# VH-VL binders against p58978, part 5

Target 1, 218 residues: p58978
Amino acid sequence: MTNTEIFNKLTNAIVTQDIAGCAKLTQEALDAGISPLDIITKGLSPGMKIIGDKFEAAEIFLPQIMMSGKAMSSAMEILTPELEKTKVEGEEGTGLAITFVAEGDIHDIGHRLVTTMLGANGFDILDLGVDVLNETVIEEAAKRKGQKIILVGSALMTTSMLGQKDLMDRLREENLRDSVKCMFGGAPVSDKWIDEIGADATAENAAEAAKVALNVMK
Key: E = the ipSAE of ESMFold2; O = the ipSAE of OpenDDE; V2 = 0.75 times the mean of E and O plus 0.25 times the DockQ between their complexes.

## First folded at step 2 (VH-VL)

Design er2 (framework fv_erenumab; at its last look DockQ between E and O 0.03; V2 from the best seeds 0.00; counts 0 for: pae E 13.8 > 2, placed apart)
Fold by ESMFold2-Fast, scan of step 2:
Structure er2 (fold): chain C 218 residues (1-218), chain A 122 residues (1-122), chain B 110 residues (1-110)
Amino acid sequence: as target 1 above (218 residues)
Amino acid sequence: QVQLVESGGGVVQPGRSLRLSCAASGFTFSSYGMHWVRQAPGKGLEWVAVISYEGSNKYSVDSVKGRFTISRDNSKNTLFLQMNSLRAEDTAVYYCARGRYFYGSGSYFDYWGQGTTVTVSS
Amino acid sequence: QSVLTQPPSVSAAPGQKVTISCSGSSSNIGNNYVSWYQQLPGTAPKLLIYDNNKRPSGIPDRFSGSKSGTSTTLGITGLQTGDEADYYCGTWDSSLSAVVFGGGTKLTVL
């Protein structure tokens, strides 16, 4: 089977709530030499988007999305150890990644992927979760003055993305801006936005986030 | 600070109706799925119903299906439970709870209201 | 009857460690994430553990969770009298299409 065929089957397994098939296809993809990141970004995540959109449209109900989430979770149990095996040796003082999803935003899958990939690539992790107040992010950074820190935030809605500007403004107000690096992601986040708010970087997708973060922290 | 405040409980006779409300504050209400969980006197927790954050998707346990309807008004930050054809077995403290889950696999409740008591007796 | 099975009670002395078990099946604990809740007398439940072993902000590290197969365990170390409460495990059940809870365990700190 081609990689495209395997990815399409993985997407379909998520959409059709085939928990056992999703786990089996994930292992087959790994055995075929496909990277864990490609399995996630090209196979599994597209399925979760489809099922999430159907749930929002009331085309499916709670039982179906719970089962699709379970299929995704079964695949991630297989993929997480493989991501850990690809851990890149960090330079002395690689740093701490404080990871969070912006206030008002509860989208979890991208956040978990980014957090896992950062940890696998040599970062110490402080995961604040979703719907995180800027005040909480500031407090956690302030507690760790002198530590190499990168703030890694995501926002999947335009309204929650505007909070990233507020975070940058607060960092400047509290004389913390120069003590941290800031990387923001999410569908509405662009290079122009990053430049406008004065942050340090963005990543196109979760799979590249760790490499971008490592470059920012050099 | 996150607050959930239930109201609308009381003593009613079997077969009657009651509408519970839950007023939410301290968070973006329209971004969260919301749940009702009940607890009969001296018993454990029983999940009743869920509503998606935009209100288009709803689900309830079989024992209340057709009798209870969950709804929400995001403009008022308020969750509702319309309870029809009440039975003695529906006697419980009813909690509203804020739902968290990884696309539906890890359903859990990070904040709960104080509860409102519903007593169904003749 | 609760879908998940917990012992009705456990007890230990202040400063000791206690574990509370919760047993289910493949349709619930075996294939889904587990949460734990604390209910002090006369109060609403409070989240202690989510996603099997994670603590929300403000929950001390004396509380821990673990999951193995179709069972999960809540661990409490350094017991305090203020820990006297009912403890509930909870998860999704794919057969019932519902969130299910254990029957609750009354912890007495004597």
Scores: ipSAE 0.013, ipTM 0.549, lowest interface PAE 8.4, mean pLDDT 83
Fold by ESMFold2, look of step 3:
Structure er2 (fold): chain C 218 residues (1-218), chain A 122 residues (1-122), chain B 110 residues (1-110)
Amino acid sequence: as target 1 above (218 residues)
Amino acid sequence: QVQLVESGGGVVQPGRSLRLSCAASGFTFSSYGMHWVRQAPGKGLEWVAVISYEGSNKYSVDSVKGRFTISRDNSKNTLFLQMNSLRAEDTAVYYCARGRYFYGSGSYFDYWGQGTTVTVSS
Amino acid sequence: QSVLTQPPSVSAAPGQKVTISCSGSSSNIGNNYVSWYQQLPGTAPKLLIYDNNKRPSGIPDRFSGSKSGTSTTLGITGLQTGDEADYYCGTWDSSLSAVVFGGGTKLTVL
């Protein structure tokens, strides 16, 4: 089986939501000597791009992209440790994205999609889930001082936005602000708000969030 | 094909209650936040309430807080609005609307039902 | 009084262009993305524009949206008699913790 055939099968597994097949093909690609980065960039990410473009164009809906996201996640579980072995040898990846939602449920769908898109763009992922206290985010960032970290938080409401300011204030108080990059999104979040709280970036949607995150980590 | 069908409207006296239902089909109901939006006769749109896809988070306009309760039954693909202590100003067509929630995107309503009419009069 | 302000009416001839304005504040349009809805007589609203300037599938490119500061604008070019409807802007309001709409603009095609 050629590398091009493997990449096409990986892309198709993402597009068709073949979770187990995607994981199997990922392992087969590794066993064939294909680098984890090539597997992501040539096989997996093109599939997520197809799905993301269709989602943005309203040609498909949330269930399809969630299942494609699960397929991507199963592959990333295999690939992330392999990328971390490269870091042990002194190579630098794109960084660790710590993703979270300060408030529950109604915002959760965007969080899962953003996390998937960040992983698809080469970030290591620490997904803290929903209803995450700022104290938890601070603790996880403090444990990893010296690593290349971006905090990726989301909010739907004003109360969640005030939590973003509180997080930025606490990062400064704990002398962690310069140790991390901070990106926030959600319906009420604007560039002006980002400037006001002293964060690094915002994005309009999940696909742009991954691109913005890569740019701020440069 | 996405469909939202409201029911349960009617004519009722002030102080009474009604329960509105919205039957959903053609999509995975449990993956979407759902809203009620109303429109008084000859007037504009007024958002009433939202419930998250799991049912855990709810928000409503101040004028109905304490009187209206939004809920959902995901096993039956049904959205509800329990309307208590009805007032004349609650007279409106009530629409069921599907919300879209995306990281980095604002909420918006991509599908609407046909509406059900609630008339509150003595 | 609507939280978001729209002109009550606008009019133009077939084939011409109209714009419909919607003004708010920093707690709504200024910090949140805007959507626009078309309501034909006797029907439910239909999504026309989301995320300030994006069109859902099936909405022709003669409909456009833009946002500047605390204001947003719906543009309609190549006006058709079938465009005669009420148009509403909508967005989240952080101070109210609610979705807010403009009062609506009746478009008349003469």
Scores: ipSAE 0.000, ipTM 0.443, lowest interface PAE 13.8, mean pLDDT 82
Fold by OpenDDE, look of step 3:
Structure er2 (fold): chain C 218 residues (1-218), chain A 122 residues (1-122), chain B 110 residues (1-110)
Amino acid sequence: as target 1 above (218 residues)
Amino acid sequence: QVQLVESGGGVVQPGRSLRLSCAASGFTFSSYGMHWVRQAPGKGLEWVAVISYEGSNKYSVDSVKGRFTISRDNSKNTLFLQMNSLRAEDTAVYYCARGRYFYGSGSYFDYWGQGTTVTVSS
Amino acid sequence: QSVLTQPPSVSAAPGQKVTISCSGSSSNIGNNYVSWYQQLPGTAPKLLIYDNNKRPSGIPDRFSGSKSGTSTTLGITGLQTGDEADYYCGTWDSSLSAVVFGGGTKLTVL
């Protein structure tokens, strides 16, 4: 198969929720000498974008998006070790995106999508995972003070969203606020909320998140 | 648990052929590249060949090119090494090994079989 | 001759630290990640270090790996009698499209 064919099949595997196929194709791509980044950006991410768009358009529902997420996860299990070996290729000066889901929140589908999209758009990624303490975020930001950093937090519950305000306050208290950009997303997150807590931006979906992040980091 | 069991070794005369097998269990065989590595008596490790997870891609060390063929049957979880035109210098313990990352940047072997002995002598 | 170069032997007393070097070129160690293998007498090799400095599950932290340029080093602290073995470095060689090993280092515990 050509690389293009492999990419298209990867995309289709995500869109059709073919978990086993996705993993297999991912391995095939690696065996073919395709870089993990290309696999993600040219194959998997386009699929997830399609799924995201379909979900937003109410063309598919939660079970499908979850299954696509599982397909993505199966691929990522294969790719993650390789990704650790390779440098993220992106535009010079794009920066590091530290992604996380708020404390008390374990919903990771949106988080994964956003993380993937950020990576696909040239950001270096530090994924802190789900149920992340604000202290952890602060520590990671502090360790990298002086670097170009955007914090990308997700919250799908109103209760977990409140942690975003706390994070912003803590960033200010620790004199880190000016050293980082802050973007938050999730169903309950609004522009008004962003203004209220003093964050830099929000996005309605993963694709937009990547674009917004790029703009914020300029 | 991951297990690799080599078989097919023996004593053969130069010019003869031998087919080695490696039976895999305890993991999804079809998801991993597989390797053969050999070790001559009292010598170091020498990589022999690799085959991709579906067998579509193969590499071999120059010294065995044209003589050895690596293959696999994923339906039987078995790796093969067909050795033709055997030479005295092919005498070694042959190990099958599970490969991580078929391509370039960091291929390594996380599991090894016990090995099977091939002796080529007149 | 092995593509990667290792000292043929090293020795130390129990409890001491030893290092085993492995040198190559840009086409192998320089551009690729290195793994280390331990081979106890009469046994098959065992993965000790991968990706220059990562330990598989079950490998004690006494074992460490590092890479610089076209060379890599295996470190063993708190040497034990059970560490007496042959050690091999390995990596992919981009120019050869092959996995290459060092010649092996025999570690003797005095």
Scores: ipSAE 0.016, ipTM 0.555, lowest interface PAE 8.0, mean pLDDT 90
ESMFold2 (binder alone), look of step 3: mean pLDDT 92; pTM 0.941

Design er3 (framework fv_erenumab)
Fold by ESMFold2-Fast, scan of step 2:
Structure er3 (fold): chain C 218 residues (1-218), chain A 119 residues (1-119), chain B 110 residues (1-110)
Amino acid sequence: as target 1 above (218 residues)
Amino acid sequence: QVQLVESGGGVVQPGRSLRLSCAASGFTFSSYGMHWVRQAPGKGLEWVAVISYEGSNKYSVDSVKGRFTISRDNSKNTLFLQMNSLRAEDTAVYYCAKDLYRGYYFDYWGQGTTVTVSS
Amino acid sequence: QSVLTQPPSVSAAPGQKVTISCSGSSSNIGNNYVSWYQQLPGTAPKLLIYDNNKRPSGIPDRFSGSKSGTSTTLGITGLQTGDEADYYCGTWDSSLSAVVFGGGTKLTVL
């Protein structure tokens, strides 16, 4: 079986809510020598994106996305220990990462992977979850003035990405902008968007997110 | 059985205001982002504004920023576009459009309402 | 000016096939998914293609989409007179922070 065939089967297992098959295929991929990160980014995450897109379009509903989430979780139980063995550059006292998915957005899988990679690379984690109001993010940052903080936000829809501009504007209004670093990710997020809203960084995928965050916090 | 029905268009003089409405039915309105797209006579499509499904995130194209405001009332299944300081170049058919997903796909469109700004 | 470039018109006979091109840059087509819309005279646009190559329910398989680099193409096979319309490509432009459309292509079936 080729790597592309294995990735396609993993994607299909997520989309079809095949919990047992997802775990089995994940182990087969590891046994075939495929990296844990490639299994996640090329096999499993594409499936969660398909399911998330269907949920946004009201083609599927909460029970179906939860079952796909369980399939993903069964794979992550196998992959997380392997992923922890593959560490990028980091140090003790790296700082606090406040992680969140933008208001109106419930896509969790990429967010969980980014959060896991940041923690594996020396960040303390405050995970606010999904559908997080900008006011909540601002309040958590304001409570921790003087701490080394990076705000790590994800948005998978253009409309929730627009909320990142509002967050930056409000950080400036509250005189908090210089107190934090800001890194935003997600499919619609680009370097030009980051420049336009005056944030600090973006990253193309979860592994790059950890590297970028470490560099931003130096 | 998705329907989007625009209203509020008309003929108005430069510098005046109009408010467009879009009545939605046949889908769970509060679960989808909504857009306004316009088309000047004999011209192509131009995106105007978007609003998230909860109404907290809004964005508009630079040419209307500060003059147009998009809003929604999920209890009434209605989308609005408040248009202030209208200019001749705002003359167009205005379409209400439903987001499919990603924030830039339009799976359903209304019939459009015509706005003519003339002196 | 339209951000995405389409030919202003194309024509072919019934039963033939046509392709309509749409060219952009890295900030739009190159890094984002593409959609295509059909607008019959006097009507609202209708979604034909989304996610580069997917069809909504009810769109016949004679309509197809593809994307390569910074360009996308709409293909129509087995042309029918009812296909006479304006066709628009669309995507997100990261540098403009806006949805952008092509200038439109008028298809004439002779």
Scores: ipSAE 0.005, ipTM 0.477, lowest interface PAE 13.1, mean pLDDT 83

Design er4 (framework fv_erenumab)
Fold by ESMFold2-Fast, scan of step 2:
Structure er4 (fold): chain C 218 residues (1-218), chain A 123 residues (1-123), chain B 110 residues (1-110)
Amino acid sequence: as target 1 above (218 residues)
Amino acid sequence: QVQLVESGGGVVQPGRSLRLSCAASGFTFSSYGMHWVRQAPGKGLEWVAVISYEGSNKYSVDSVKGRFTISRDNSKNTLFLQMNSLRAEDTAVYYCARESPWELLKYGYFDYWGQGTTVTVSS
Amino acid sequence: QSVLTQPPSVSAAPGQKVTISCSGSSSNIGNNYVSWYQQLPGTAPKLLIYDNNKRPSGIPDRFSGSKSGTSTTLGITGLQTGDEADYYCGTWDSSLSAVVFGGGTKLTVL
């Protein structure tokens, strides 16, 4: 039950916007031998789920969700180096991952975790951030024609996920499709959707994203 | 194709031990949290234990804590449940289950289950 | 006692619609995603619904899930005899740090 107490306190720190407490509890969890992924999935993410649901229901407002996001970010600053210690040995010249969250979507925490796992597993990273126009992705790919590149896009909303089809269509139109690999993730993204838009892969979570990307780049 | 195959069940006397195994194939075993779930005859599902993808974090329900130990060998794609000091109330079909991948803002679900192995604790 | 409450049984005729409820609290359904499992007689449970309302490949559209507050519902339309099974809701409980299941609902198609 010791891990249960730590997870519950982490969840409460996120919900109550306790930035300093969240960082402290994260370090205590690591000191107790709890894995970085368990801290995220069993402690921190439940808090973000609660606060996100309250925001959607208009029970809380932008300042509260922003502060909960800062509490989460303070924990991620501690967890990122620990996640990188789980680095999988990759071959030299693994490639460049261009990471982004689809246009219209500002959900960045999952994106940051995927980007961190890719970097920890031997990818060079070009992180374009959130709410990224397809034009920007196309432009960055075109600048690097001939390099070993994987485009890693995330979408947490169905409407922003539809932009992934537009991106694939534009890659074909610009004769760039054969120059890159494409991996898309996010809650609405499925294997069926990947097949429909003609992308290369999806990963069900951040930990799998690096393994799938390494496989795709072989 | 994802497959989970349990083995090691049987009929044992109270106070004895059994070790259950779950052989995994068709996926990267080391990337997934794994669970044991049991079902007593004619009863519902009861979660028993979980182990993290790397094996460093484990938890089991209070009714089996100190008697059951979950472990895994990622090099052999195998999950284990060591069951000591067995009691009549441990009689159940034991399923291993794969937890869906972890994502921010959600917990995993059991996307694949084994066929189960039967444990009967009887004098 | 089950932490999540389901009716013990439901019944409907072939071709009809049925809904199975599952009620919990803020520490489980209220703050986590919910899954539903189908258990045909003598078989292992099978995932029917995940993330409140999503279907795995191979599950027909006549199965649906929804979540509102601390409750979730499994809907089945166009009932078939092959749908006779026990149905379980499941989720994580953050207060218990445990996976919790409903007590199960036996569906009879008469």
Scores: ipSAE 0.006, ipTM 0.429, lowest interface PAE 11.6, mean pLDDT 82

Design er5 (framework fv_erenumab)
Fold by ESMFold2-Fast, scan of step 2:
Structure er5 (fold): chain C 218 residues (1-218), chain A 126 residues (1-126), chain B 110 residues (1-110)
Amino acid sequence: as target 1 above (218 residues)
Amino acid sequence: QVQLVESGGGVVQPGRSLRLSCAASGFTFSSYGMHWVRQAPGKGLEWVAVISYEGSNKYSVDSVKGRFTISRDNSKNTLFLQMNSLRAEDTAVYYCARGSYRVYVYSGSTYYFDYWGQGTTVTVSS
Amino acid sequence: QSVLTQPPSVSAAPGQKVTISCSGSSSNIGNNYVSWYQQLPGTAPKLLIYDNNKRPSGIPDRFSGSKSGTSTTLGITGLQTGDEADYYCGTWDSSLSAVVFGGGTKLTVL
């Protein structure tokens, strides 16, 4: 099977909630020499985006997105150990990534992928999850003022994206802005937006996020 | 200061309809999923329905499916529950609740309700 | 009966510690996050614990949650008379595609 054929089958397995097929195809992709990152970014994540878009358009409901999440989880059980094998060894002072999603109901898959990629690339992780108040992020950063920290947040909607500006404003008000780096992502987030709110970076997807974060912390 | 205020409850005969309302204030209403949870007299909590941020996705438990419809008006910060074909078993206090519902890749799903209204009583009696 | 099983009542004296249990199966507690709610007589429920062991802002650290396998517990230390209430566990049930709650536990502080 070609790489393109494998990626398309992985995407379809996520979309059709084929849990066993997703795991089998993931193993086949690894056996074919495809990188764990490519399996995620070119096969699995596109499927989750399709399901997310269908959910938002009211074409599917909560049970279906949960089943697609289970299919993704089955693949990640196989991929996570492979990603951890590529973790930077002997790296000291890479830093702490505090990861979170702004307040919202669904779609933590991308967030989990970003968190996993950061950990595999040498970051210590403090994962705050989803539905996280800016105040909570500020408090966690303030507790660790002497550490190398990158705040890694994502927003699912334009209203949630405005929360990123509020977070930047509060970091400045509490004299914490210079103590952290800030990287934000999500569909409405752009380089222009990052410049406007005075954050440090954005990344287009979970795989890119780790590379961008390492560059920001350098 | 998050507030949720329910209204529209009352006493009705079996087979009739009621529409419950929940007025929300103190937060960005359009950024949260909203739920209805009910409690029959002297009984425990029962989840009824959920609606997504923008109102495009809705889900109701099987026991009320086809009879109850959840809806929202984000311009007025108001949540609704249209209850048709009411039965004696629907007698309960109905709570409006703000909450999250999420799918986690590694650890399962999370559903919790961080703010609740005071409740409105629905009694279905002949 | 209730999908999640809680003892109907527990009691302890002021200043003591109490633990309230909640048991389920793999389709609910075993595979999903758990929340806990306090309901004082005549009032709406209040969130005490979410995601197994996290406290919302404003909930004192006397309240704690834990999950092991298909069971979860709510711990309350330094009991106060104001803690007299019904306590409910809640979680998603993947088989039912619904949020399920325990039957409730009445805490008496005497």
Scores: ipSAE 0.000, ipTM 0.467, lowest interface PAE 11.0, mean pLDDT 82

Design er6 (framework fv_erenumab)
Fold by ESMFold2-Fast, scan of step 2:
Structure er6 (fold): chain C 218 residues (1-218), chain A 120 residues (1-120), chain B 110 residues (1-110)
Amino acid sequence: as target 1 above (218 residues)
Amino acid sequence: QVQLVESGGGVVQPGRSLRLSCAASGFTFSSYGMHWVRQAPGKGLEWVAVISYEGSNKYSVDSVKGRFTISRDNSKNTLFLQMNSLRAEDTAVYYCARDRLYYYYGMDVWGQGTTVTVSS
Amino acid sequence: QSVLTQPPSVSAAPGQKVTISCSGSSSNIGNNYVSWYQQLPGTAPKLLIYDNNKRPSGIPDRFSGSKSGTSTTLGITGLQTGDEADYYCGTWDSSLSAVVFGGGTKLTVL
């Protein structure tokens, strides 16, 4: 099979909620010598974009997008260890990314992709998962004073976005703001919002998140 | 040789139905996404619909949503477009096209087209 | 109206080169693969370029594609009289969940 055939079969497996097929095709892609990053960006991520667009258009509902998320998760379990092998351990200047999502199962899909992209680009990862309290984020940052840290948070709803402002306010109150960089993403997050809350950056999509994070940490 | 042959076009009155067929030969039909694309007289290309290689996932342009249904029968190597509630604006040559893979990675094989005229 | 914008016509002489532009947005050209199609008078379209810049087998290297930001271009060098045709760009639009085409560009070889 050509690389393009494998990518399209992966895309289709995501869109049709084929959990087992997605895992099998991911392994076949690795065995064919395709890079883990290409499998994500050219095969899996396009499928998630399609299913997300259909959900927003009300053509499918929560159960379908959750099943596509499981297919993606199945592939990521295979790809994450491979991405870790490509890191240059001890590379100075990259830093630690503390990744988290405020709420929801749908939010988990984008979170996994962002976390994986950061890891593939040399960041050490502390993944706090989903439904994470601002208090927990503050505590993890405070434990690591003196380290190069970027806080990477996702919000797909306005309520979660308001939590980003609360996090920034808390960082300032605890005298931690200068100790970290902050990058937030999600549909309601804009450059104007980032300016308003005094964060450092936003990325338009998960695939660009690592490039933005690397630029912020320079 | 790889071929797609459309059939089922004709002249129909507004509000009626028509079903187009596309017969595929010379390749493994069940491995490819398939498209319908139309072209009104003297106008440009307008995409209509796509169906995944196994038939479970479908997309269509908003103007035909709820009226047109794309389907396939892999055992017969045939693609279908069921066209209901036809309107004058649906008048066009309808092309069957094979996606390079699933959707949209380029339509590399096209049929000759079948003409649908919706008139009173 | 087409979602992607192309000039309605372009002209060049045999042996020259021509570039046909196609402009869109982040939801289509900006984040998806682009294809180009040639339609000779009275015939079905033919794929010239896929994946932004790749040629199918049988397409000569005089045809090239490129993508930058939310725009894409088709280049034709060593122009021949047989290249006189309509040319269409096409891509997936994630906001519409649909394939979108440009309005088409008529190439006249003078």
Scores: ipSAE 0.000, ipTM 0.423, lowest interface PAE 17.6, mean pLDDT 83

Design er7 (framework fv_erenumab)
Fold by ESMFold2-Fast, scan of step 2:
Structure er7 (fold): chain C 218 residues (1-218), chain A 121 residues (1-121), chain B 110 residues (1-110)
Amino acid sequence: as target 1 above (218 residues)
Amino acid sequence: QVQLVESGGGVVQPGRSLRLSCAASGFTFSSYGMHWVRQAPGKGLEWVAVISYEGSNKYSVDSVKGRFTISRDNSKNTLFLQMNSLRAEDTAVYYCAKGGYSYGFRYFDLWGQGTTVTVSS
Amino acid sequence: QSVLTQPPSVSAAPGQKVTISCSGSSSNIGNNYVSWYQQLPGTAPKLLIYDNNKRPSGIPDRFSGSKSGTSTTLGITGLQTGDEADYYCGTWDSSLSAVVFGGGTKLTVL
């Protein structure tokens, strides 16, 4: 089978909630010499995008998204050790990504995709979940002063987006702003907004989020 | 204070069970992979098992598969090793060790004092 | 036996330099990051080197690590009597899906 055929089968396993098939295909792709990163970016993540888009369009419902998430997780359990061992000698450690959805916001699909892509690209992950208080984010960052940290927040509503400004203000008040990098995403988040609140970056989609985060952390 | 404290060791007969615990403090336990490493009297270090930060990914050395189970309770900042069907060759000091990252395979940056397990005949 | 090969012992005088070797294969050292640990008599191990050549906070620059191909070395300069200990290399082994350690090297100063 060609690499394109393998990628298409992986994408289909995610979309059809085939947990066991997804794990099996992931191992077969590794055995065929395909890089862990290509398996994620060209096979698995496209599937998660498809199901995310279908959910937003109300073509599928929560149980199907959860099962696709389990298929993705089963593949990531196989891929994470491989990603860890493929880091190049002399390359600086990537750091910790603290991922969260802003207080008052429960939109999870984009957040899960971003978190998965960051982990796939060498970040250690502390996933705080959805509806996360700024106080919680600040506490987790303060516990880890001296580590390479990127705060990765998303907001899908204008009201939860305003909480990003409050988080930046709190980081400055706590003398933590220079200790972390901050990347925010979500539909209302723009480059102008990032500049206005003094954050470090935004990304248009989950696939680009990891590339942007790596650039910010270099 | 950043520390790991092991407990649950002791002297047991072959075929019996022990459960080891490791209490973590001073760092965010739920962010790191955790390991068990053992050392038989007068011998070198032997890695036993690892559990990922969220608890879903586990690996163990072949000689303990089916007998030992690693687990964690992030709400209690505690790591466990359930040891069943113990053999004389399991006699060792058991160290709890913190991984440097979420899956923690690369290095151990914090070690407990160790707890002694003696399997007598 | 140990998957990674270290000499069982090494010795040197105070103030001298010493290197401790650790040899493996492509499934372990060749494709993975290496760490080094010091174990003083009667104590738990302590991390000396991680990610091939990095020192954690509090480890003096007298300790250094390097990796080339399927081998790694721990270098110690300005040897002190307090450096007498067992030294272990460690890494992930992809064939075993396990962390592996070297057999340990006993360093005697004097």
Scores: ipSAE 0.000, ipTM 0.423, lowest interface PAE 19.5, mean pLDDT 82

